# Designs tried in a protein design chat: miniprotein binders against q9h3h3. Part 27

Target 1, 235 residues: q9h3h3
Amino acid sequence: EDGFTAEHLAAEAMAADMDPWLVFDARTTPATELDAWLAKYPPSQVTRYGDPGSPNSEPVGWIAVYGQGYSPNSGDVQGLQAAWEALQTSGRPITPGTLRQLAITHHVLSGKWLMHLAPGFKLDHAWAGIARAVVEGQLQVAKVSPRAKEGGRQVICVYTDDFTDRLGVLEADSAIRAAGIKCLLTYKPDVYTYLGIYRANRWHLCPTLYESRFQLGGSARGSRVLDRANNVELT

## First folded at step 18 (miniprotein)

Design PQ3
Fold by OpenDDE base, fold request of step 19:
Structure PQ3 (fold): chain B 235 residues (1-235), chain A 102 residues (1-102)
Amino acid sequence: as target 1 above (235 residues)
Amino acid sequence: EVRKQFEELIKRFEQAMELIEYLLELAERAAKNGDVIKARIILYIAEEMAEQARKIIEELKKLAEETGNEEFKRMAEEAKRIIEEVEKRLKEVKEKVKEALS
């Protein structure tokens, strides 16, 4: 990506996190209402700031779907941040292994598959597939960014509970592929987000742990997953 | 070619400055909302952008020195003044956020 695109997207995400969310919660809402909700709030039409003619009149930060098994557990994020600041002050070397250990120590293990799609039917269809997979229990939680005024790509985030559980990460990839998504996926642990570590960082840390590429007629998973840290294919 | 490279660096520097200003606004908003975690994330990004901006300035200075171009020297010096002011503001916001969240 050109310039500081990742950091710009991060800033926009931080802003979006502070605005109201449109949420379908499968724990409290019948699954039979999902189709009506998806029809009411297609991501390509929901606008970030509630533009005239949009389904939303007020700002929307994210559109999200919570599965029945979803439980918000972010671990000790504040402790993680404090430890990170102390580590920086210590002048000790910082490696991907350091971040992994910090994440484990503070139980901040969540991560997400990310996909970027242009606004339109393909995005809405992808989101509908993901939302269905969440409500059906194949995925735990997902969110999508609303349409921006600039017409840029929207992001779908599909979360997993533990980025250290390789099988769980791969299962989520499989579920995403089963939903018909064929675009490039990148997996990022949330620990990098919580520490403000993106593509441009002084420690040369890569926040992308895995990359998934769709493959026709390939493995049972329909994708090739690359471990970016080790440059090894996992599928 | 050197001019193009210099202009690209300036553009990137300007992007970094714009992003820092936006992040500082967001940090204050997060602090006002009592969102400690969010405020810290935003500040970490801002600090990293400031570091990246300093690296860009060093590259600008290097190009200015290598070419002997007085315009490039002036622009690099201006960028240095800008980042110093932004870093001052970043520090002030960081302190304000810390106080608000204490």
Scores: ipSAE 0.862, ipTM 0.933, lowest interface PAE 0.5, mean pLDDT 93

Design PQ5
Fold by ESMFold2, last read:
Structure PQ5 (fold): chain B 235 residues (1-235), chain A 105 residues (1-105)
Amino acid sequence: as target 1 above (235 residues)
Amino acid sequence: TEDEVRKQFEELIKRFEQAMELIEYLLELAERAAKNGDTIKARIILYIAEAMAEQARKIIEELKKLAEETGNEEFKRMAEEAKRIIEEVEKRLKEVQEKVKEALS
């Protein structure tokens, strides 16, 4: 069996958060510099710890692109965490609706589309398309993991401001598809991340809110999006 | 069969060991986050560690049931060793939790 794979990946992500990031910040860097930056730092070649032959000499936790409209705001995460701990001692049931209400009350509304790709050309091409969409303003913020020592799959995260705003989440899906990405996407609200809720949680909560699958000849967005909570297609 | 029971017990031990290694790593990360002043991240990491400790306790209960059902003294000793290990890890977890709570005040 996998032995708590989701929780191990979460731990690695927490470690990566605390190491240096490579950032292209469109708020302070001309868009004309993006293509050179992408060519210098392809995610399949940027190594987690600065291996010989890689473009980086120091550890890199994440590679990120910030759009011109990016305004970081995590909301009241400290209040969220306090309320969560109090709720657990109250004896009240914990459901997906509970998490949604906590997120709304504390304004912790961000979430992300996720895709997992093996190292190589497909990953680098997908990242470049996402990065361009961010700098051009179709997306706001994205990050990609660097290449791990063992060379496992890497993750691209594309953030949205408000998981309760279905139109905004679907617009981000469309922008991802317009960049030529055809793989499975899953959407996870950040409230689950801030409360440490992964596969091995005692409430059996599922952090995936939406799934997006590419389809030919579909809607203007070119994808089929499933709401996992209600088992209802949105597109 | 005896082979199936031994295989089941060994899989439970493997899962327990994986949980213990992950908790140890998470506690190191939580201490690093706390040292950096990032109490929000430290609490996230500790929530994950708590979940792993709960899973480890459930595995120990399964190990004990299997040891009792078989009467196997080796299984019984291994289940008691696992119990001692989780008790030490939970003590460490509580210590890190208190350090983070003090930093919040």
Scores: ipSAE 0.856, ipTM 0.922, lowest interface PAE 0.5, mean pLDDT 90
Fold by OpenDDE base, last read:
Structure PQ5 (fold): chain B 235 residues (1-235), chain A 105 residues (1-105)
Amino acid sequence: as target 1 above (235 residues)
Amino acid sequence: TEDEVRKQFEELIKRFEQAMELIEYLLELAERAAKNGDTIKARIILYIAEAMAEQARKIIEELKKLAEETGNEEFKRMAEEAKRIIEEVEKRLKEVQEKVKEALS
């Protein structure tokens, strides 16, 4: 991938975070309304800036679904960032282990499975499957990026509460696969996001901890999950 | 070949320009986040901007190297201009960082 694509996408994600979200909150909205909401706001048609003819007239940063058990627990992100800045100033070596410890210390343990899909039926179908899994309690929270003007790939993020809980990460992968998703998945802890660590970081840290590949006729999970740090299959 | 070196130089310049554009956008976003009271987001954006500035510096070093190797005065001038640009951007980055720090305090 030529250039600063990851950093551009990060900037766009940060911009999107500041714009209004379209949210289905299963804690306050009956599950029976999900299908109507999905039909009203298919992610392939919801536009980032509220283009004419889109379901949204105003900018939308993200489309999100919150499960019944969803509680926004961000931990001490400010403390994490302060500790990170102090660590950089100290000149101490920074490793994936360092980030893990920082995350644990500040209780910033959330992470997400990421999938990139072209706009269209497959994306909308994938999102609908994920949204249902969230509302049904198989997943806690998910979001999808709206359609960009250029029609680039949209990202679905499926969150887990603890990136250090390997079982929980794998369970989320299984739930995603059960929803019929066959594309490549990558798992990124939010600590990497909160610290601005992307592909072109000076520490050569890989923000992707896990990779999930769909497997036909294979394991009960329907995927092979690779630990990218150790290059070991977990499934 | 001279043509290959020129092409490489032009690609580096293009990449530098892309980095600068992104940093400017990031700085705008950081200021917006700060104005909104989202200091967490502002800091994230600034970290990305810092990383991009570091990349821009690396590009400048490559530009300088190519300029020196070729002895091309135009390339030298362009590399020096790029250096001035990044220094200005880094100054702006620092100013935004200071504003965010003040908001945290």
Scores: ipSAE 0.856, ipTM 0.929, lowest interface PAE 0.5, mean pLDDT 93
Fold by ESMFold2, look of step 18:
Structure PQ5 (fold): chain B 235 residues (1-235), chain A 105 residues (1-105)
Amino acid sequence: as target 1 above (235 residues)
Amino acid sequence: TEDEVRKQFEELIKRFEQAMELIEYLLELAERAAKNGDTIKARIILYIAEAMAEQARKIIEELKKLAEETGNEEFKRMAEEAKRIIEEVEKRLKEVQEKVKEALS
């Protein structure tokens, strides 16, 4: 809200989507090549705009890893957007339930776990762990932002197929934790992204569905997941 | 005090300017997406721009209220200029929206 940070980051993400990506695609590339690729393109060193001396000479929007089972299907996003516009002109109330229903109706069910890390060794280590989990089949697809000129925090996105499948979302959280990730994770359904719903929205919707916190508070398993929509702990 | 009111007004103007800069950037991105044939992304970007325009309108209402409460003519002129600016930006936003709509046909 102060300086419209969420919307600024969203704009930068939209711009990044339209620049070239660096992709390790396990569907067409042997898994044995992953470690060399990770060493060549650490996210703390790959620059957003292709700075001199970086591993990339051209702009890079995202660094991504596709798992062997990755089958891209965004669903009926065009229909989703049309229905959204019609809903707004209808005067009917817009709630988290209406967003969920739109997502289900149009099969726009994907979502993502997000983590934000400062550039450096911790980021590169976290990304390497996530990338290995994707190639090994515990996760489906992930991406990480490159280093920006200003050097702010970078984001890793770990996708899941169906935000309404709570077990699947929790299994992805577990796989992320098994890779040694201990930072805060937040989960955002893609329906909010496709409808441009960020912090500054007139309905006061919260695009974050789940929050995952690593700790041993009441469990030796280590991860606590909060359902932000219902304010209840799932673990 | 007069200094406290001026600080409030200047902060609102700064937030308005930030919103305007972001909308202009978003409109450029939406046009780029549309030129690439990605109408889904262009619509996402335009939804964000609409949200920013709504925030800017709320800021203008606050500016007008503060100008009225103080009777400050400089504040009144600045609030009216902000209104003129948002009207021009919203006109451009509408033009880009129509361009994207044409791409769907």
Scores: ipSAE 0.850, ipTM 0.919, lowest interface PAE 0.5, mean pLDDT 90
Fold by ESMFold2, last read:
Structure PQ5 (fold): chain B 235 residues (1-235), chain A 105 residues (1-105)
Amino acid sequence: as target 1 above (235 residues)
Amino acid sequence: TEDEVRKQFEELIKRFEQAMELIEYLLELAERAAKNGDTIKARIILYIAEAMAEQARKIIEELKKLAEETGNEEFKRMAEEAKRIIEEVEKRLKEVQEKVKEALS
């Protein structure tokens, strides 16, 4: 029963999705152009609504990089949504297991690692490292929010194609850490996003499936990753 | 005390108003998504709006219980006004849902 912070953030993300994106698409753009593109559009300087003095004159919802091997595949999201609506009217209980089964049945398996950083050099440096990892093939797709209001934190999203493929999720975590990222990472399967399920939901579901904390020593990947659904350490 | 109950009631009204403002914004976004042909996104936004409307009705039930427990007629009138507001918002929610269903076909 809070001030609806999660819902407000979700609404702003939906609005951003529908505004223009700045995209570096390695499938159609030579990798040698990446450095110039990063210098032209640092996420700390690209403004959400095209403020004076920014590199963009029009609104930008997201800044994104698509890797050479990126093949968009959202799965059967329309079927997922229809089945979800039918399930809710059936009176059957809704559990994390039912969400997982719906996602698998409809092949809506993508998800994302999330990180939050204040605007500035640290954000721009982290984004550049992730963008390079995408173009070089260690990661497949990433996006970062533009600067919306003075002093507000921004988010970097790094996508994976299958939240049930724990090795693939851990490999993405490792690639993020190799780019020098030391902050907390949280992982959210896209099924929760497509069904409008955020932190404050009526079923008390937890949309964060994995949590990654940077640590030194003992780990081959430099991370400690927790499966929050099962309270099991993966590393 | 009476002062503590009035403060609690005022906080609930403020939370209700915040919910109504956000639902109206979500409905505008859902209509925009539908006009763009993005019925998947419109349905996501409507799921969020439906959940918020349910929470707002729980707030109204708390307002009604406080009004009944205190016998305060001002509180009763305010709870009835909140109910009228959510009913109108829910009517618009249904209208937007129908627009999205039409876009799907």
Scores: ipSAE 0.801, ipTM 0.892, lowest interface PAE 0.7, mean pLDDT 90
Fold by OpenDDE base, last read:
Structure PQ5 (fold): chain B 235 residues (1-235), chain A 105 residues (1-105)
Amino acid sequence: as target 1 above (235 residues)
Amino acid sequence: TEDEVRKQFEELIKRFEQAMELIEYLLELAERAAKNGDTIKARIILYIAEAMAEQARKIIEELKKLAEETGNEEFKRMAEEAKRIIEEVEKRLKEVQEKVKEALS
């Protein structure tokens, strides 16, 4: 991977956030329409900029599914950013604990399981499984990146409400595994995203809190989840 | 060897150019986000740009070190040029940051 791959992907994600999203909202759309929507907008065929022959003629930033229990409340992100800038100016030490406390103080507690998949049937099948789990209430919200012009891996993000709730994070992992997904998963709190903290940050903060590896014939969860901060297995 | 040092210097220059290209793109995105009233997004983008500027500074220090160790005047000139470029980009970054701060008030 190029030395700035994470920052490039972050820039592309920020650009994508500013473009329209293709959304299936289970709060307003009957679940019976999901299969038709998935068939119309398979992630491997939806293009970032609406390329000729794609299902979309206009740019699409993300493809998303909202569950019945989804709430768009992200807490006080502006207050979080202001407090972060003040903290940097103070010269006080910054630790993972510092970020956790900032997140709690400003109620910015969301996080996501991330998976990277090559374009194709496996990606579309994985997305369909996740989308169904969201609509059925096993997951709350998920999104997938459209196909880029240069190709490369697409990312699926499955959100949880609280990165400090270990049980909720593990339940989401179990639901993802139940949907038939066997790839590596990493869990990243949104507070790290909102503060522009990626792998090569000057504070040596690890933005990935958890790692999930698929295990055949293992525990009822079908995965092993590692707490990367403490180097402890949670399952 | 002289050839190995030259190759290392060229690789550092390439990485520096990649960092500068990304910072320029990030600044464009930040300005777009600010114009759209998305100050949260603008601040995120600027944090990434600051991190990239720091990486560029580290590359310049490595370039300078190689130039000093070899005594190569061409390498010294290239390291000085890289320093001028990053200083100008950091100035632009600061200007965009001030625009975003004004939008938050």
Scores: ipSAE 0.857, ipTM 0.929, lowest interface PAE 0.5, mean pLDDT 93

Design PQ5
Fold by ESMFold2, fold request of step 19:
Formats: sequence, structure tokens, C-alpha cells
Structure PQ5 (fold): chain B 235 residues (1-235), chain A 105 residues (1-105)
Amino acid sequence: as target 1 above (235 residues)
Amino acid sequence: TEDEVRKQFEELIKRFEQAMELIEYLLELAERAAKNGDTIKARIILYIAEAMAEQARKIIEELKKLAEETGNEEFKRMAEEAKRIIEEVEKRLKEVQEKVKEALS
């Protein structure tokens, strides 16, 4: 056991979800305003609780960009949660196939590519590239965590609308790489998040469905993408 | 060897205390989410708290085994106190779960 690190991070993310967000919404804001917004709110300088000298004076949970085509649809999450609770009282086994079927049945199909970067220019540059890709329509929605007082790596989340649509997941990976991002990416279906399932869970489930590694001399995208559930390479 | 067993027992106690502190924080977050009308998020948080309570119970079983194997009465009393603490935390967890379930109706 590692001192409940995954659970602590999950708790911090849940708290962040409930604090104010800084949002650039391309559905209501002209694309020409994006660069000024990015310059005002670099994620390495936006602080979680509004430290003196920060561009924000109030707490910020997340910094987000919504694309012009962003249409939020989490699916039947309440039904998913109810079915999950009933399943656990039934005594039936819980497997990765169980989670996949629950997600499909309740149309909770969204997921996200995750990347972890240290605060600084590299993080701010990566975020700016992702944000531009969202506003230009190559990606639909992304968010980045603000700077914590304690420091440490920050996370960029790039959402896709259907984890079972491998082409769509690969297209998002390609758009991320086109922004010049070369770090490891991991993909997590949102069903795991909605059921509170993280690493070290009692069922030994792995919430990472796909991994993307940038490879020298690889495909034209520069990615090697592995399906962790089936142990098969998609690229 | 006695020092090694005492260190192991103290590490388990520390891990138990960390779990209780985090569960208490999670319950505060779940109540905040429920107050905001976000029952989906409240249920997510409660699932995490439930899983942590189950792990805390496993820690208590390890504490009890060490107390029995050593015959140490201090260890036995500490394991029993941990059991009392988790029982009160689980009572509060159930109360928050019922409040969230009522909000769904």
C-alpha cells in the first residue's frame, strides 16, 4: 500500500471540480481572443487558492477550453451508479468486461488522454498548443490543473466522446502530438471516475485503457499506442 | 526482532490514522457536493470512502494478528481502539449515504 496516494489525488480532483473554473468557451468567445487569455492565465502561474502575485485572486479548480463543437453529454451516469450499487449487492464478479458493459449500457462513453508535466514553460507551451487545437476544432475539450502551493506535476486532460471508438481516440492522440507533445499519454474511460475506481482498487482493475508513447522513427504521427485491456498495439 | 515488530505495528497505526483523516475529508466533500445538488459527485466520493474503510478494516485485522502473536496488551488495546474509531466513521459514512439517497428521490 502506498499511503493512499491515488485516493488523496482523487479527493483533490473532486474538491477542484467544485471550485470555480477558468474557462475559454469557443462557443461564445471569438477565437481571436484565445492568445490574450492564454497569456493572462498560464497554468504554471494560476494558483489553486489565489496566492499573492497570481493572475487569479480567487480559488481556481481547473482551467478549461471548450471547442465550438463541444456538446456535453455524460450519458446516464445516475443509472450507471445505481446499476453499479445493485451489482455489488448481487455477489456477481466484477471484471473489466463488467465495467465496459455498464458504460455501454448507460452511454457513459467519454474518456480522456492524460499527461503530467512539471510547472514551467514546457507545461504552459503544451497547454497553449492543446488549447489552440481545441479552438481550431481538432480537439473538443481540455482542462489543466492549476499550480498547487506544494508544487509537483500538473495534469492536462484531453477528452474524447467514446472510448470504444478507437479511431476517434487515435485521432485525439494525433492532434496532441501535432501540438509538439512528446511525453507519455495514458487514456482513462470516465466510467472508472464515475464509479470511484482508481489504482489499487479492491477488484484489481486497471483504469488505463490505452497508452501512447512517442517513438523516434515510428509512424507518421510519431506515436505507438497500446491497448492495455487486450495487450495489442493499435498503431 | 521486537523492534522490527513494534516498527511494523507503528507503521500500520500511522496508515490507519492517514486513512481515517482522508475518509473524514471525503465525507466533508460528499456533503458539500450533496449541498450543491451534485448527487453524482457525492456518490463518487462515497465510493472512494467505502473502499478506504474496507482497507482500514484490513489494517485492523493485521494489527490484531500482531497483537495476538506477540501477546502485547498495548498492541491489543490500540487495535481495539482502532476498531471503535472505524465503527464511528462507518456510522457517519452510512448517514451521508442515506442523505444522498434521499436527495435522489
Scores: ipSAE 0.833, ipTM 0.908, lowest interface PAE 0.6, mean pLDDT 90
Fold by ESMFold2, last read:
Structure PQ5 (fold): chain B 235 residues (1-235), chain A 105 residues (1-105)
Amino acid sequence: as target 1 above (235 residues)
Amino acid sequence: TEDEVRKQFEELIKRFEQAMELIEYLLELAERAAKNGDTIKARIILYIAEAMAEQARKIIEELKKLAEETGNEEFKRMAEEAKRIIEEVEKRLKEVQEKVKEALS
C-alpha cells in the first residue's frame, strides 16, 4: 500500500471519528426495535456525507451498536499519549514490545477485529448479524463505516476489551463466525489508534496483532488464528 | 504516449486536490478540539494533517518531473499552481499549530 493511500485512509478515519454517529444503544433502547433500525439504516445505503436519496441528510462518520453490557473504559489515554511523546524525544528504541508495555501500563487494553466488505446485500447482512450478536450479548460493541462517494469496500469493527486476553479475543472471533462471516479478519489494538500509528508509519510498526482465516475443517470456532507478533498459531 | 502521461498527470492532480480538501477539514477539526480544551486530540489531528501535507509535496515533485520530461507548458503551469496552493495550506497549518501550542503553554 503506497504512502499517500495510507495517509489518506488515516485522515479519513479521523474525520469520521469527529463527525456524528448513528447509534443503536441497547442500554437505553429496547432490543425489539433493532430490526426496524437496521432496515432504516443499512450501511450500504447510509452515505458518508448525506447524498440525495440516502436515509441520512447529514454527514455520518460511523454506524454503531452498543450492547447492554457495554461499559466504556479507554484507560489512561492522556497518560499514554504523554508517555509516548516523552519516549519519542528520549532516543530510546521504539518496538512492538514498547507499545505493548505502554498500553498495559496505562490500561489502554481495548482492540478490535476488522473486516472489509463491498457495499451491497452481503455487507448489510453481515452487519445485521453482528448487530444482533451485540444486542444479544455475545459481543459488546461494533461499528461499520457508511458508504463512501467513490464506493469501495467498507469496514466493520468488532471491539474487545483486552487485547492481552487471548481467550476473549478468540471468543469474539467465534461469535463473528457464528454470524456467518467467512472473510479475513485482522485485529488491531486501540493503542495504535490513540497514538496515530497506521500501516505506513515512520517506525515501521505493524498494527495488526492477530489474523483470523475461516477454515471449515479448522478449530471448534471455525477459524485459524495467527499471532502476528510471535508468528504462532493460536488455534 | 501523450494519452498515458495526461492520465497520469490528471490522477496526480486529483490526489493533490483531495489532500488539500482533507487537510483544510482536519485543521477545522483541530481548532474545534483545541477550543473544547482537548489539546491532545488537536495534536494528533495536526500530526495527521502534516503527514498528508508531506504526501502532497511528493505529488508536486512527481508533477514537476512529468512536466520537465514532456516539456509541456500546461503541465508546468499546473505544477506551479499546485506549489502555490500547498504553500498557502502549509501557512494555515503552521498558524493552527501555533494556536494549539499557545493553548498548551
Scores: ipSAE 0.354, ipTM 0.777, lowest interface PAE 2.4, mean pLDDT 86
Fold by OpenDDE base, last read:
Formats: structure tokens, sequence, C-alpha cells
Structure PQ5 (fold): chain B 235 residues (1-235), chain A 105 residues (1-105)
């Protein structure tokens, strides 16, 4: 992996955030329309810039599904960023605990499970499973990146309300696994995203708090979840 | 070997160029976000750009070290040029940062 892959992917994600989204909103759209919407906009066929022959003629940043309980509340992100800039200026040590405290103070507690999948049937099937879980209320909100021109991996993001709620994070993992997803999952708090903290950060902070690996047999949850900060298995 | 050192230097230059390309893209995105009134997004992008500028500086230090260790004048000149490039980009980064700060006030 080229030394700046994470930062490049972050830049692409930021660019995508500024383009139009394809959204299924279960708060306003009947659940019975989900299958038709999924068939119309399979993420492996939706192209980032509206390539000829794609379902979209215009750029699409993300494909998203909002559950009935979804409320866009990101907390005080501006206050978080201001406090972060002040902290950097102070020269005080920055630790994972510092970021956790900043997140709590500013109520920026959301996080996401991430999975990277190659374009194709497996991606579309995984997305359909996640979208259904969101509409059924097992998950609150999810998004998937459209197909890039270069045919790179697409990312599915499944959000949780509170990265400090270990039980809630584990429940989301269980719901993802129940949807039939068997790939590696990583969990990243949004506070790391809002502060531009990626792999090459000067503080050597790991933005990934949890890792989930699918396990055949034994655990009722069908996965092993590792706390990356403490190197402890939670399941 | 001289060939191995040259290859190492060329790889460092390539990484530097990649970093510069990414910073330029990030600056464009930050300006777009700022124009759209998305100051949160603009700040995120700028934080990434700052991190990339720091990485570019580290690469330059490695280039300088390699140039000094080999005594290769071509490598020294290239490392100096890289330093000029990053200084110019950092100036642009600072200008965009100030624009975003003004939009927050």
Amino acid sequence: as target 1 above (235 residues)
Amino acid sequence: TEDEVRKQFEELIKRFEQAMELIEYLLELAERAAKNGDTIKARIILYIAEAMAEQARKIIEELKKLAEETGNEEFKRMAEEAKRIIEEVEKRLKEVQEKVKEALS
C-alpha cells in the first residue's frame, strides 16, 4: 500500500461528501420500495462520476439508507475542532484518552463500522443486507461508496450513536453479521475523522478502536471483536 | 551500491511528488468546501493537508540525509528544490487556513 493511501481515500471521501447522495429514507419512503431502489441503484453499478451506461448520469458521492430512528445529530463539531486547534497550540500531549474526552465534552460520539469490498455481486448483496437491516430498525444509518473509475474497493459504513457504548458497538457488529457479512470490519469513531486523524498522523494515534473478524461456530455473535487499543478480545 | 542509492533517492522523490499532488488536491477541496459554507469539512481537509505537509518535510529530510551521505551534488540540488516546493505549498496552505478562519468569525 502506497504510504499515503489512507489520506488519499480520506480526500476522496471528503470530495464525495460534497457531491449529491442517492438516499433511501425509511422515514418518508415505504419499506416496500427498498427492493426496487436497491435494484435500480446497485452500488457496484453506480459510478462516482456518472459514467456512460451507469444508473446515474450525474456524480454521486454516496449511496445511503436512513432508518426510521435516524436523526442527524453530530454534536458540537465546530467546538470540537476549535478545542482541538487550541490543544495543538498548547503543546500538551495528545493521547487516545484526550480524544475520547474531547468527544464526550462536545457530544461528538458517533462512530462507524467499516468494510471494504471489491465491486460486484458480493458487494451488492452485502449492501442489500445492510440496507434491509437499517430499514428494519436493527441499524440506524449506513452508506456505501459508488464505483470508482479505477475499479478499486468500495466501502460500506454502518454508523452507531456512541463509540463509548461498547454494548451498542457490539450489537451493531452482530446485526452486520446477521445480514450475512463475513469480511473484516473495523470500527472508527467520527471524532478521528472530524479532526483529520488518519494513519500518518504525527501523534501515532490509531483511529481504529475495534476489529471484528467473522468466526464459524462457537460464539453466539458469529464474530470475534478485538479492542485494538488494549489488544483484548471482547467476545 | 550507487545504483541502489539512486533507486532509493528516486523512490523518495516519487513519494514526495505524491504528497504534493495530494496536498494540491486537498487545497482545492478545502476551497470548495469553504465556498459552500462547509467550514467543518474545510477544517478536516486542512488538517489532512497539514499532516501531508509534515510527511513531505520528513521525506525532504531523508532526501537531504541521503544526499549528504553520498556526497551527490545532483541529489543535494533535488532536495533543495523539494524544500522550495514544500515552502510554497505551505504558504498556500496557510492562505487557505486564514480564509477558513475568516469565514468562522
Scores: ipSAE 0.857, ipTM 0.929, lowest interface PAE 0.5, mean pLDDT 93
Fold by OpenDDE base, fold request of step 19:
Structure PQ5 (fold): chain B 235 residues (1-235), chain A 105 residues (1-105)
Amino acid sequence: as target 1 above (235 residues)
Amino acid sequence: TEDEVRKQFEELIKRFEQAMELIEYLLELAERAAKNGDTIKARIILYIAEAMAEQARKIIEELKKLAEETGNEEFKRMAEEAKRIIEEVEKRLKEVQEKVKEALS
């Protein structure tokens, strides 16, 4: 891991966004087809560039599942970016509160739980659990990165509609935990992504709002969720 | 020690090169996004490129400091070269930014 790993991964994610996606859309596809689709496109075998012997012959940016209630609403991202550029020009202080207000003003409220898993059975099983939770309506939308040539960890992103809705964020954590996922989860609002704010940002903003750690024998949620900004446990 | 300082300088140069490589890749991606009509994506990529350019500038300041502290003329020359490189990259970044801005109009 080099000092720019987060920014490199961001660049790769941006590149992946521009390639075709493998999508299971529960709005148009019967839920009964999910198992066959998961078997056809296991994330550990789907390759980023369609390597020989992979389930995909063409490049795949992401593997995604859309729930029945999923509606893509990104808000006014263009307005958000314009306001951000104007704010930078103004020289006004930039705080996490500033970004929150910008997000609210422009209705760019989506965020995601992130988990990183090594390629293999555990990843595919985790993805299958998440995909099922999405199709069953416990989650709205999720995506997973395909296998890279270099290997490394693959990322699963589970989205929520509103990062300011703490209950909704916590409910998504609970659904992820119910799917059997025990790894560390981090929650990142999309506003930070849309504004290019990662670890090496000049404002020292932390793009991670929440951290979820699995807990054995704990509360009904099976996790401890930390508010990273305030250093307060929410569960 | 002189060897430790040299090692530190080489590590800074390596980090600088990594930053430059990433910026070049980001600029390529931004142009691709703009060509595809995805101006939102292009702007995101450019913000990351700007952040990397800032990191490169910080590395250059550390290189200069180390060169001054040691009085090593080779280190001074390398730090000056790094400064020229980042200035050229920042110029290219600005050109891509203007292209994306034009696409928004």
Scores: ipSAE 0.856, ipTM 0.929, lowest interface PAE 0.5, mean pLDDT 93
Fold by OpenDDE base, fold request of step 19:
Structure PQ5 (fold): chain B 235 residues (1-235), chain A 105 residues (1-105)
Amino acid sequence: as target 1 above (235 residues)
Amino acid sequence: TEDEVRKQFEELIKRFEQAMELIEYLLELAERAAKNGDTIKARIILYIAEAMAEQARKIIEELKKLAEETGNEEFKRMAEEAKRIIEEVEKRLKEVQEKVKEALS
């Protein structure tokens, strides 16, 4: 792992955001079409640049599923960024609390559970489970990165509306676990993304607020969720 | 050992080069985002580029320190070259930042 892996992945994600997405929108498409769509565009086979023999002939940035309750409202991100730049210029101390307050003030409260999986059946199966959970209304929106040429891990992002709503964050974790996903999950507020805050940030801010580990037995949620900031278990 | 110090220096250089490559890519992406009217994305990318530039500066300080500690003239030259490179990249970063600001006005 090179020292800039997180920033490199961020750059790739930013590039991917600018390319066309393959989207299943449950608001406009019947749920009965989901299985056919998943079969047509398995994320392990969809290639980032439309490689020969892939289901896509053109570049694909993300594969996404939108649930019935999905709203693309991300709050005042421009205002957030302006306030952030002003704050940096001021030289005032920046803490996780500062970012939380900025997020609240500008209504930029979305966050996401992240999982990294190797290309293959397990990824496609995990994605299918997540996509179904989204279409069934257990989750609101999710996306998965297409296959890169280098065959690196693909990321699934499952979004929640409010990173300050612990219950909502935990409910999403439960839904992900119910879909059969057993890998490590990390939760990151989008405010950190919008402000370009990754691992190698000068403020030593950890963009991961929560970590979910699968547990065999005991927890009704099938996971242990850790608050990384406070080092406290929430489940 | 001299070999260990050399290895450390080479590792720092490698990291520096990786940082520079990433910054250049980020700058390209930021310009693309700005051209597309996605000022939010452009700002995000620039924030990452700024963070990477700061990391590159830290690497240069470590390179300088190793060069000074060893007295190795080759290491000094390489550290100076790295400094010139980052200064040029930071200039480009600033230029892209101004373009994005203009797009916001």
Scores: ipSAE 0.858, ipTM 0.929, lowest interface PAE 0.5, mean pLDDT 93

